# Miniprotein binders against MMACHC-like protein (cblc-1), part 23

Target 1, 261 residues: MMACHC-like protein (cblc-1), of Caenorhabditis elegans (q7z144)
Amino acid sequence: EMSHAESIKRVVDQKLSSHEGFESHMFKIGSYNEAVGESSPFALPYDDSTMALLILSTPDMFDVAFRKWVVQKTMDFGSFDEVCEMVSSPIQSFLEDRLEIMSEKLRKVEENFEILHDYSMTPQRRPKILMQTCGHVAGAAFYYQPCHFQEDGVTWPPAGRMGPNLKFIGLSLHPIYGGHFAFRSVLIFPNVKIPEFCEKEPRPILTASEDVRTALEKFNYNWKDSGFRDFGNPTRRYSTTQMEFFGRPVAERWEVLRPWV
Short names: E, the ipSAE of ESMFold2; O, the ipSAE of OpenDDE; V2, 0.75 times the mean of E and O plus 0.25 times the DockQ between their complexes.

## First folded at step 11 (miniprotein)

Design j5 (from j0 with V52I S56A N58K N60D D62E E68L; at its last look DockQ between E and O 0.10; V2 from the best seeds 0.00; counts 0 for: pae O 4.7 > 1.5, pTM O .602 < .8, SAP 75.197 > 70, placed apart)
Fold by ESMFold2, look of step 11:
Structure j5 (fold): chain B 261 residues (1-261), chain A 85 residues (1-85)
Amino acid sequence: as target 1 above (261 residues)
Amino acid sequence: SDEKVNRLAQRIEELLEKVYELSNKIAELGDPFLLLMIWELMEAIEDLATLIHELAKKGDPEAINQILTAFQEIEELLNELADMI
C-alpha cells in the first residue's frame, strides 16, 4: 500500500512539479477528520487510513507554469486579444488544464480518486474541505488559529474592520514562502490505505505569540495590500507581476500579462 | 412582529445571493486567501439567520440590536471583497 501510495505521489509530482511551482503533501483522511472533529459537518466520509494528497502552489506556478500556458494559449488562439476574449478566468482555466493532464496519467496507476478544490462547496454553500486544516495535518503549512494565541489579561483582537459579529480568521503560513503560496486541491484515493504513514509536524515560520497576533491582525484588517504574506521574512515571494495581477479587478487582469507575449 | 421578521429574512436571502455570486467570481481569481473571507461571511449570515429566528420565537429586544450590527459588518466586508472584482 505504501509502495503504491509512493508511486501515486511520484506521478503527481512529475506532472505538477516543484520546478513549475507545485508541492504535494501526503496525509491520512483520519488525521484530517480528527482535527476537524469526527462529528463535524466538515469531516469526510472515508476510512481513517485513506490516502490523500494536498496540492499547493508556490510563486513559480504563476511565473513559470502559468506563463508558459498563457504563451501557448496565445499561439493556439492566434493572438493575445483572442485569448482575453475567450478565457475570462485564466488562473482557474490553467489549473483545470493542468489537473486534467495530471489526472490522465494518474488514472493509469490508480483509476479511483476524487479531487476537492479550495473553492468546492456543498449544496449548503459551505466549503467541502478545510484547506488550512489539511495544510497543518499534512505538515505543509502551519495554521495559526486565533484561539491558540489568547493571553491571560490581554484583550485581543483589538477593535477593527471585522467587528464583533465576524470571527477572526486564522492564517496559514508556509515555512519557506510565508503567505506567498496557495492551497489548490486535495486528491483523495478511497482504495489506497496508508495506516502506517506518519505525517510530519508543520514547521512554524512564526514562533513568538506577538508576531502571530500581528500577522493575524494584518490579514484580517489589511489583507488588500498583501502585507500579511511577508510575515516571517520568507526567502521567496510572489513576483511584482503576480502581485499586480491579483491586485487588479477582473476586467483589467489580462493586460498585466501582455508583456509575456 | 411577523412583518419585521419577514423583511429581515428577505435581507438574509439577498445577502446569500450576493455572497454566492461573489464567491464564484473570487474563486476565478485564483487567490484562495480571499475565499477564507467568503467562508466567514457565509458563517456569519447563518448565525444572523439564527438570531432572526430567535427574534421571531421570543421577541428578544437585545437580538434586534445584534442583528442590525451584524448586517452592517457583513455588508462592509462584502463591499470590500467586491472591490477586488
Scores: ipSAE 0.722, ipTM 0.862, lowest interface PAE 1.1, mean pLDDT 89
Fold by OpenDDE base, look of step 11:
Structure j5 (fold): chain B 261 residues (1-261), chain A 85 residues (1-85)
Amino acid sequence: as target 1 above (261 residues)
Amino acid sequence: SDEKVNRLAQRIEELLEKVYELSNKIAELGDPFLLLMIWELMEAIEDLATLIHELAKKGDPEAINQILTAFQEIEELLNELADMI
């Protein structure tokens, strides 16, 4: 069973390689279900030993793999402006194309799998999966939740800064990339059981509660400056172009990519 | 009244700005799911904003109530989304 799981992971890692800005992290569905709570609406209806793979993107996904895709699409469509008109969400379309290519290869090794995207919704418009929890359980990135960094007699986070209906949310930090990464998808393999598998522990990048609070405040209040991403002293970061791309409204993002073609 | 429609339009603009901020936060988190949800929510809010602007021109009080109801549903969805993030 573990040999088959390793073969699946090898196919995924070959098609979504580290050189192209991807990582895959194995975990058991039961470990995720324990973390969200078995009675939670986010609990997944699979056996506890069911194999899953979390896919995340690193800085090189944008600057290497996505850039190649944009250039190729521009050649296929004949102009950059035609691509901009035909493709409303370039990162999503790129990821869908890459996942389809991966899926075609993966089906030869294991036919039965589900892909949950970070954007996968239930009919009730709820997330099908919590990616930050998957990242923590898989040991890919440490998930800092506000509830774990409360101090006695201190009202934190300060009420009202986000507006009346906006929650103060947790932050995941990668051991290499800090906040310069993104969770993308989870592959679930219903027929593959890994009961003997033990996930790696997520490494706490921030150890001081004050540093964690500062990171969470920057992420919640000042996310537009991307200063939260630099917590944990990342050795690899998003390029200036990538930072500008994600800093713009979706409708204005294509113009950031015009110099690539 | 024109005043209620103007308040609704202003509240929709404020919600769009909040959804935009959440979208960018989620984009930064690299959770494209939350981005797509927020994008669908943004589209729904933009559609609602367009409907409000069209209905504001027509002065239909029943249409304003339907828009208010749809707006409450979107606010609830946004709150649920924010609870999940």
Scores: ipSAE 0.023, ipTM 0.353, lowest interface PAE 4.7, mean pLDDT 84
ESMFold2 (binder alone), look of step 11: mean pLDDT 80; pTM 0.707

Design j6 (from j0 with S23A L51K; at its last look DockQ between E and O 0.87; V2 from the best seeds 0.68)
Fold by OpenDDE base, look of step 11:
Order: structure tokens, then C-alpha cells, then sequence
Structure j6 (fold): chain B 261 residues (1-261), chain A 85 residues (1-85)
């Protein structure tokens, strides 16, 4: 069973390679369900030993893999302007293409799998899965939750832009990339059981409670400046081009990519 | 009054439409950290809908001020997110 799980992971890692800006992290559905609570609306209806793979993107996803995709699409369509007209959602279209290619190869090894995206919603308009919890459980990125950094006699978080009716959101930091990464998808394999698998513990990058509070405040109150991404002293960051691309309105994003072609 | 409850219910529907439009745009953008803000807004709107439903049953005037404050907080964050898209 572990050998089959490893063969699945190898196929995923070959098609979504680290060199192209992807990581995959294995975990058990039961470990996720325990973390969210078995009675939670976010609990997944699979056996506790069911294999899952979390897929995240690194800075190189944009600067290497997505760049290659944009160049190829420009060649296929004949001009950059034609690509801009035909492709309204370049990052989404790119990720869909990459996941499709991966899925075609994966089906040859294991036919029965489900893909959940970070944007996947239930009919009740709730997230199908909590990606930050998956990242923590899989040991991919440490999830700093506000409830774990409360001090007795200290009123924190301060009353701010997130009013009393908006919850203060937790932050995940990657051990290499800090906040310069993204959770993308989870693959679930109902027929693959990994009962003996033990997930890696996530590495706490921020050790001082004050640093954690500062990071969470920057994420919740100052998310527009992207300064929260630099916590944990990341060794690799989003390029200036990538930061500019994500910082612009949707209608202006393609112009950031024009120098690539 | 029934009219006030109906108006609040209509405002909730309008907020839900806006948050779904933003959710789709954010999904298209491929920045998952903004999606976390959308999930929080969706939860806050659901809680607000529950409070409005309770108001329709009990008519508690103190609840109205809390509901109006919650609307303002949600609308402010929605507008801040919309400005980035």
C-alpha cells in the first residue's frame, strides 16, 4: 500500500515538479478530520487512513512554468494580443492545463481520485476543504492560529479593521518561502490506504509570540502591501514581476507579461 | 417591522451576490490569501442572515444595531477587496 502511494506521489511530482515551482505533501484524511473536528462541516467523508496529496505552488511556478506556458500560448495563437483576448484568467487556465496533463498520467497508476481546489465550494457555499489546515497536518507550512497566541490579561487581537463580526484570520508560513507560496489543490485517493504513514510536523518559523502577533496583524490589517509574506526570513520570494502581476487589477495584469514574448 | 426585516434580508442577498462575484474573480486571480478573506466574509454573512432571521421572530431592537454594525464591517471589507480586483 505504501509502495503504491509512493508511486502515485512520484507521478504527481514528475508532472508538477519542484523545478517548475510545485510541491506535493502526503497526509491522511483522518489527520485532517481530527484537526478540523470529526463533527465539523469541513470533515471529509473518507476513511481515516485514506491517502491525500496537498499541492502548493512556489515562486518558480510563476517565473518558470507559467512563463513557459504564456510563451507557448503566444506561439499557438500567433500574437500576444490574441492570447490576452482569448484567455481571461491566465493563472487559472495555466493551472487547469497542468492539472489535466498530470491527471492523464495519474489515471494510468490510480484511476479513482478526486481533486479539491482552494476555491471549491459546497452547495451551501462553504469551502469544501481548509487548505491551511491541510498544510499544517501535512507538515508543509505552519498554520499560526490567533487562538493559540492569546495571553492572559492582554486584549489581543486589537480592535481594528476586522470588526467584532469578522474573525481574525490565521496565517500559514512555509519554512523556505514564508508567505511567498500558495496552496492550490488536494488530491484524494479513496482506494489508497496509508495507515502506517506518519506526517511530518510543520516547522515553526516564528518562535516569539510577539513576532507571530505582528505577522497576523500585518496579514489581517495590511494584507494589501503583501508585507506579511516576508515573515520568517524567506530565502526565495516572488519576483518583482510576480508581485506586480498580483498587485494589479485583473484588466491590467496581461500588460505585466508583455515583456516575456 | 416586517418591512425592516425584509429590507435587511434583501441587503443580505445583495451582499451574497457581491461576495460570490468577488470569489470568482479572486479564484481567477490565483491569489489564495485573498480567498481566505472571502471565506471569512461568507461566514460573517451567514451569521448575519441567522441574526436577521432571529430578529424576525423575536423583534429585539438591540439586535438591530448589532446587525447594522455587522453590515457596515462586511461592506467595508468587500469594498477593500473589490478595489484590488
Amino acid sequence: as target 1 above (261 residues)
Amino acid sequence: SDEKVNRLAQRIEELLEKVYELANKIAELGDPFLLLMIWELMEAIEDLATKVHELSKNGNPDAINQIETAFQEIEELLNELADMI
Scores: ipSAE 0.594, ipTM 0.832, lowest interface PAE 1.2, mean pLDDT 91
Fold by ESMFold2, look of step 11:
Structure j6 (fold): chain B 261 residues (1-261), chain A 85 residues (1-85)
Amino acid sequence: as target 1 above (261 residues)
Amino acid sequence: SDEKVNRLAQRIEELLEKVYELANKIAELGDPFLLLMIWELMEAIEDLATKVHELSKNGNPDAINQIETAFQEIEELLNELADMI
């Protein structure tokens, strides 16, 4: 029932709060399966009415929650240099720690759930879940698919690195943050059914086809400069520190955080 | 011939292993937009595998050129992603 589903969402939102840069968005597995296609290899083997929660992060995840975590790790290990030595994957480690804390509380309300991550793969090396599709069906972020923005008799996308054997990749934009967000996880609750739940429609920040095509080109051909994140004119963006952190090779990223301690 | 098709199939498995290893490194970064490029690479490699299997049904020289072009495009994107980490 919806009362139980709402209780689950409240626990998740308490531990992954909007104040600390998280959002949770409820959807039905059936809505996702319909969007990918019921016979698609990406369809999930759950009842159509099965509750799911999409977890995404906003800029404050890094600037507030992750920063607190880094400071705490520095105190726990005794020095920043020790943390750098012992923790090779800081964002992943932080998220795992937060999800474990959340999961401990969540089990008290609903013990049977699964967590799928943006990076989760099947044994056949496929993504377990298509996050951009989840974002769209949950109403969290509009998923701009290239096939919807082609015109008859018009050559688009323009020639470039994406040749005939690499398909042009779609882009999700958040209604508030543009591309300054990240899909993180989906919680699936096999024992919780929400057949009457009606997902919100995603709000398309870009409505003109030309604007969408320009954003898709920026993402597909120039992703390295992160300019694609600014489409939709978001007033809340990743901080300079977060942009520097993501712009550096893995081995160099810890030094970006040194001013925090 | 069967030997040429077997060699191409081995190259495909090697590409999948490289992309899988890269996917794990990208996951550690915590920036999932790069994973979208990984998922496209995996899909493109699946399509390439289909082309290699179809080659065994005929010996079309044009299919071999298409297959080599696809390998080159896939390897170029893979290398660009590898340079970012």
Scores: ipSAE 0.648, ipTM 0.830, lowest interface PAE 1.1, mean pLDDT 88
ESMFold2 (binder alone), look of step 11: mean pLDDT 83; pTM 0.781

Design j7 (from j0 with F33Y; at its last look DockQ between E and O 0.83; V2 from the best seeds 0.69)
Fold by OpenDDE base, look of step 11:
Structure j7 (fold): chain B 261 residues (1-261), chain A 85 residues (1-85)
Amino acid sequence: as target 1 above (261 residues)
Amino acid sequence: SDEKVNRLAQRIEELLEKVYELSNKIAELGDPYLLLMIWELMEAIEDLATLVHELSKNGNPDAINQIETAFQEIEELLNELADMI
């Protein structure tokens, strides 16, 4: 069973390689369900030993893989302006294309799998899966939750934009990339059981409670400046082009990519 | 009054429509941090809908101030997110 799980992971890692800006992290559905609570609306209806793979993107997804995709689409459509008109959602379309290519190869090794995205919704319009929890459970990125960094006699978080009806959001930081990464998808394999598998422990890159509080405040109150991404002293970051792309309104994003073609 | 509750319910429906439209656009952007904020807004609107429903049953005047504050907070964050799209 572990050999089959490893063969699945190898196929995923071949099609979504680290060189192209992807990582995959294996975990058990039971470990996720324990973290969210078995009675939680976010609990997944699979056996505890069911294999899952978390897929995240690194800075190289944009600067390497997505760039290659934009160049190829420009060649296929004949001009950059035609691509801009035909493709309204470049990052989503790119990810869908890459996941489809991966899925075609994966189906040859394991036919039965489900893909959940970070944007996947239930009929009740709730997230189907909590990606930050998956990242923590899989040992991919440490999830700093506000509830774990409250101190007795200290009023924290401070009153701000997150009023009493808006929850103060937790932050995941990658040991290499800090906040310069994104959770993308989870693959679930109902027929693959990995009961003997033990997930890696996520590395707490912020050790001082004050540093964690500062990171969480910067994420919740100043998210627009993207300064929260630099916590944990990342060795690799989003490029200036990538930061500019995500910093612009949707209608202005394609113009950031024009120098690539 | 029933009229006030109905007006609040209508405002919730309008917020839901805006959040759903915004959520679809944010999903297309491929920025997961914006998506986290949308999930929190959706949860806050659900909680607000619950408060309005309770108000309709018990008529608690203290709940009105909480509801108005919640609307303001949700609308402010929603507008900030909309400015990024």
Scores: ipSAE 0.549, ipTM 0.815, lowest interface PAE 1.2, mean pLDDT 91
Fold by ESMFold2, look of step 11:
Structure j7 (fold): chain B 261 residues (1-261), chain A 85 residues (1-85)
Amino acid sequence: as target 1 above (261 residues)
Amino acid sequence: SDEKVNRLAQRIEELLEKVYELSNKIAELGDPYLLLMIWELMEAIEDLATLVHELSKNGNPDAINQIETAFQEIEELLNELADMI
């Protein structure tokens, strides 16, 4: 029933709050399965009315929550240099720590749930779940798919650096943050059914087809410069520190954070 | 020709291993948009494996040219992603 589902969402939002750069968006597994196709290898083996929560991060995740976590780890380990030596994957480690804390509280309300991540992979090395589809069906972020922006008599997408054997990749943009956000995880609650729940339609930050095609081209041809994230003129963006952190090789990333401590 | 097909199949296996190892490092970065490029690479390599399989069955010379072009495009994207690690 919906009251239990809202209690679950309340616990998740309490531990992964908007102030700390998280959003949770409820959807039904059936809505996701319909979007990927019921016979698709990406369809999930749950009842159509099964509750799911999409977790995404906003710029404050890095600037507020992750920063606090780095400071705390420095205190726990005794020095920043010790944290750098012991923690090889800071963003992933931070997210795992936060999800474990949330999961501990969540089990008191609903003990049967599964967590899938953006990086979760099947043994066949395919994504376990299509995050862009989740974002769209949950009403969280509009998923712009190249096939929906073809026009009769218009050659698009133009032949480019990717060549003919690489497909043009679709782009999800958040209605507030544009590309300055990230899908993180999906919580699935097999014992919680929400047949009455109606997902909102995602609000597109881009509405003109030409703007969408330009954003898709930017993402597919020039993704390294991160310019695709700014389409729709989002009012909140990744900080300079976060952009520097993302732009550095793994071995150099910890030094970006040293001024925090 | 059978020796060439075997070398193409071996090259595909090497690509799959490289992409898998890269996927783990890309996930570590914490920017899921880059994983979308990884998923496209994996899909393109699956399609390439299908082309090589068809070559082994019927020896179509047009497939050889498409296979070599696909290798070049896949390896170029793979290298561009690897440069970000």
Scores: ipSAE 0.788, ipTM 0.896, lowest interface PAE 0.8, mean pLDDT 90
ESMFold2 (binder alone), look of step 11: mean pLDDT 83; pTM 0.777
ESMFold2, look of step 12: ipSAE 0.756; ipTM 0.881
ESMFold2 (binder alone), look of step 12: mean pLDDT 83; pTM 0.773
OpenDDE base, look of step 12: ipSAE 0.543; ipTM 0.813

## First folded at step 12 (miniprotein)

Design g21 (from j7 with E14K E21K N65E Q72E N79E A82E; at its last look DockQ between E and O 0.65; V2 from the best seeds 0.00; counts 0 for: pae O 6.3 > 1.5, pTM O .746 < .8)
Fold by OpenDDE base, look of step 12:
Structure g21 (fold): chain B 261 residues (1-261), chain A 85 residues (1-85)
Amino acid sequence: as target 1 above (261 residues)
Amino acid sequence: SDEKVNRLAQRIEKLLEKVYKLSNKIAELGDPYLLLMIWELMEAIEDLATLVHELSKNGNPDAIEQIETAFEEIEELLEELEDMI
């Protein structure tokens, strides 16, 4: 069973390689369900030993893999302007293309799998899966939750900055990339059981409660400046082009890529 | 007044429509943090709608003013999100 799980992971890692800006992290659905609570609306209806793979993107996804894709699409369509007209969501279309190529290869090893995306919603407009929790459980990135960093007698986070009903959300930090990464998808393999598998422990990058509070405040109040991404002293970061791309409105993002072609 | 409740209800519907449009746009970006923020914002608006409905029955004018302030804060946050997307 573990050899089959490893073969699945190898196929995924071959098609979504680390040098192209992807990581995959294996975890058990039971470990996720324990973390969200078994009675939670986010609990997944699979056996506790069911294999899952979290896929995340690193800075190189944009600067290497996505760049290659943009150049190839420009050649295929004949001009950059034609690509801009035909492709409204370049990152999504790129990820869909990469996941499809991966899926075609993966189906030869394991036919039965589901893909949940970060944007996968229920009919009730709830996320189908909590990616930050998956990242923590899989040991990919430490998830700093506000509830774990409250002090007795101190009202934190400060009330009123996000309005009375807006939640102050947690932040995940990668041990290498800090906040310069994104969760993308989870692959679930209902027929693959890994009961003996033990997930990696997530590495806490921030150790001081004050640093964690500062990071969470930067993420919740000032996420636009991307300053939250630099917590934990990342060794690799998004390029200036990548930061500019994600900093612009969607309609203006293609113009950032024009110098690539 | 029934008129004030109706205006608040219409304002909630407009907010929900904006959030829905933003959620679709954010989903295209594949940023899980922005998706979580939009989801939490939707919950906040739904909670606010529930409060408006309850307060409309009780006729507390001070509570209506607090709700109006909360709506303004949510609208500002939505505008900030719209500027990024």
Scores: ipSAE 0.021, ipTM 0.339, lowest interface PAE 6.3, mean pLDDT 85
Fold by ESMFold2, look of step 12:
Structure g21 (fold): chain B 261 residues (1-261), chain A 85 residues (1-85)
Amino acid sequence: as target 1 above (261 residues)
Amino acid sequence: SDEKVNRLAQRIEKLLEKVYKLSNKIAELGDPYLLLMIWELMEAIEDLATLVHELSKNGNPDAIEQIETAFEEIEELLEELEDMI
């Protein structure tokens, strides 16, 4: 079972490689279900020992893999302007193409799997899966939850727009990249059991409670400026091109990429 | 009154439709940190629907003020997220 699980992970890592800005992190569905709670609507209906792989992207996804994809699309369509007209959602289109290539190879090793995306929704219009919980249980990225950082004698969070009807939400930070990463998908393998697998603990980039509270405030109150991504002084960051791309409205994003061609 | 409750329920349905459409557009941006805000909005709207249902049964004046405050907060965050598309 572990030999098979490792073969699955190798296929995934071949097609979603670290050089091209991807990471895969194995975990058991049971670890996720324990973290969300057995009676939670977010619990997943699989055996506790069921294998799952969390897929996340690092800055090289944009700078290496996505850049190559844009250049190739420009060649395929004949001009950059044609790509802009034909492809309205460049990041999503790139990821769909890459995941399909990965899935074709993966089916040859394990036919029965499901892909849940960060945006996947149940019929009740709730997220199908809580990505920040997956990141934590898989040991990929520490999930800082507001309830764990209350301090005696300190009123927190401070009064602001997050009044009684909007909850202060938690933040995942990668031990290397801080907030310069993104959860993308979880692959679930119902026929692959890994009962002996032990997930590693996530390595926190922030250790002082005050630093965590400040990062959470920055995320909840000032997320638009992206400053939350830099907490912990991560050693690798999104490039200036990627930050400019994320900082522009959808209609203007393609123009950021023109120097690539 | 029943007219006010009916208007609030219709407003909630329209708000959910906006948030669902927005979630699809934000997913296309490729920055899932923004989706965390969408999921918080959906949770807050569920809580708001519960408050409106309680108002239809009890007519509590405190619930009316809480409902109006919740709409304002939810709509403000929604507008900020809409600026990103």
Scores: ipSAE 0.716, ipTM 0.857, lowest interface PAE 1.1, mean pLDDT 89
ESMFold2 (binder alone), look of step 12: mean pLDDT 82; pTM 0.774

Design g22 (from j7 with A49L T50E; at its last look DockQ between E and O 0.79; V2 from the best seeds 0.00; counts 0 for: pTM O .792 < .8)
Fold by OpenDDE base, look of step 12:
Structure g22 (fold): chain B 261 residues (1-261), chain A 85 residues (1-85)
Amino acid sequence: as target 1 above (261 residues)
Amino acid sequence: SDEKVNRLAQRIEELLEKVYELSNKIAELGDPYLLLMIWELMEAIEDLLELVHELSKNGNPDAINQIETAFQEIEELLNELADMI
């Protein structure tokens, strides 16, 4: 069973390679369900030993793989302006194309799998899966939750835009990329059981409670400046182009990519 | 008190609809942090709506001011997210 799980992971890692800006991390559904709570609306209806793979993107997804995709689409459509008109959601369309290519190869090894995306919603418009929890459980990125950094007699978080009625959002930091990464999808393999598998422990990037609080404050109150991404001293970051792309209104994003073609 | 509560409920429902529309657009952007924020807003609005419905039963005036403050905070963040689309 572990050999089969490893063969699945190998196929995924070949089609979503680290050189193209992807990582995959294996975990058990039971480990995730334990973390969210078995009675949680986010608990997944699979056996505890069910194999899952978390897919995350690194900076190279945009600067290498997505760039190649944009260039190819521009050649296929004949002009950059035609691509801009025909493709409303470039990152999503790119990821769908890459996941389809991966899925075609994966189906030859294991035919029964589900894909949950970061944007996957239930009919009640709730997320189908908590990606930050998956990242923590899989040991991919440490998830700093506000509830773990409250001190007795200290009012934290401070009153601000995320007032007492707005939940203060937790932050995941990758050991290499800090906040310069994104969780994208989880592959679930109902027929693959990995009961003997032990997940990696997530590495804490921030050790001082004050640093964690500061990171969380920057993420929740100053998210627009993306300064939260630089916590943990990442060795690789989003390029200026990538930061500009995600920093612009949707209608202005394609123009950031024009210099690529 | 009842009229003020009903008006608040209506405004919150309108805000919830706006958040739903925005969430669909944000889902397409490929920026997961925006998605996290809009989900938290959605949850906050739903919680606020429940609080308003409870207030309609209990008539606590202090809770109305708290709800109004929460509403303004949610609306401000929602507008900031809307500017990204």
Scores: ipSAE 0.605, ipTM 0.833, lowest interface PAE 1.2, mean pLDDT 90
Fold by ESMFold2, look of step 12:
Structure g22 (fold): chain B 261 residues (1-261), chain A 85 residues (1-85)
Amino acid sequence: as target 1 above (261 residues)
Amino acid sequence: SDEKVNRLAQRIEELLEKVYELSNKIAELGDPYLLLMIWELMEAIEDLLELVHELSKNGNPDAINQIETAFQEIEELLNELADMI
């Protein structure tokens, strides 16, 4: 029932809170399966009314929650240099720690759930779940797909890096943060059914077709400079520290964080 | 010839392992937008395998040019992603 579903969401939101840079968005597996196609290899083998929660992160995840975690790890290991030596994947390690804390509390309310990540793969090396589709059906972030922005009498996209062998890929933009956010995980609750739940429509930050096509070109042709994240002129963005962290080679990333401790 | 097909198949297998290892490193960065590029690379490599199969089956000279073009496009994107790690 919906009251149980709301209790689950409350526990998740308590442990993955908005002030620490997380959002949870409820949706039905059936809405996802309809969007990918019921015969799609990406369709999930759950009842249509099965409850799911999409977890995404906002800029405060790095600036607030991850920063606290780095400080705590430095105390636990005794020095920043020791943390750098022992933790090779800081963002992944932080998220795993946080999800375990959340899961421990969540099991007291609902024991039976599964977590799928943005990076989760099938044995055929395909994504286990299409995060952009989840974002759209949950009403969290509008998913701009190239096929929906073709214009009669206009050849688009123009010639570029994307020849016939690499497809032009779609872009999800958050209504507040633009591209300054990240899909993280989907929690699936096989024993929790929400047949009456109605997902909200995603709010598009870009509405003019020309703006969408320009954003898609920026993403597909120039993603390295991160300019695609700024389409829609979001008022909250990744901090300079986060952009420096992600812009540095892996071996050098920890040094960006040293001023934190 | 059969030797050209065998060399292409071995190069594709090496490419698959490079992309798989890159996907693991990209996932560890914590920026899922980059994973979208990885998924496209994986799909493009599957399409490339089909082109090589068509070449071995009927020896179409047009398939050779398509395969070479696909290799270059895939390697360019792979190298751009590798620069981020």
Scores: ipSAE 0.758, ipTM 0.883, lowest interface PAE 0.9, mean pLDDT 89
ESMFold2 (binder alone), look of step 12: mean pLDDT 79; pTM 0.701

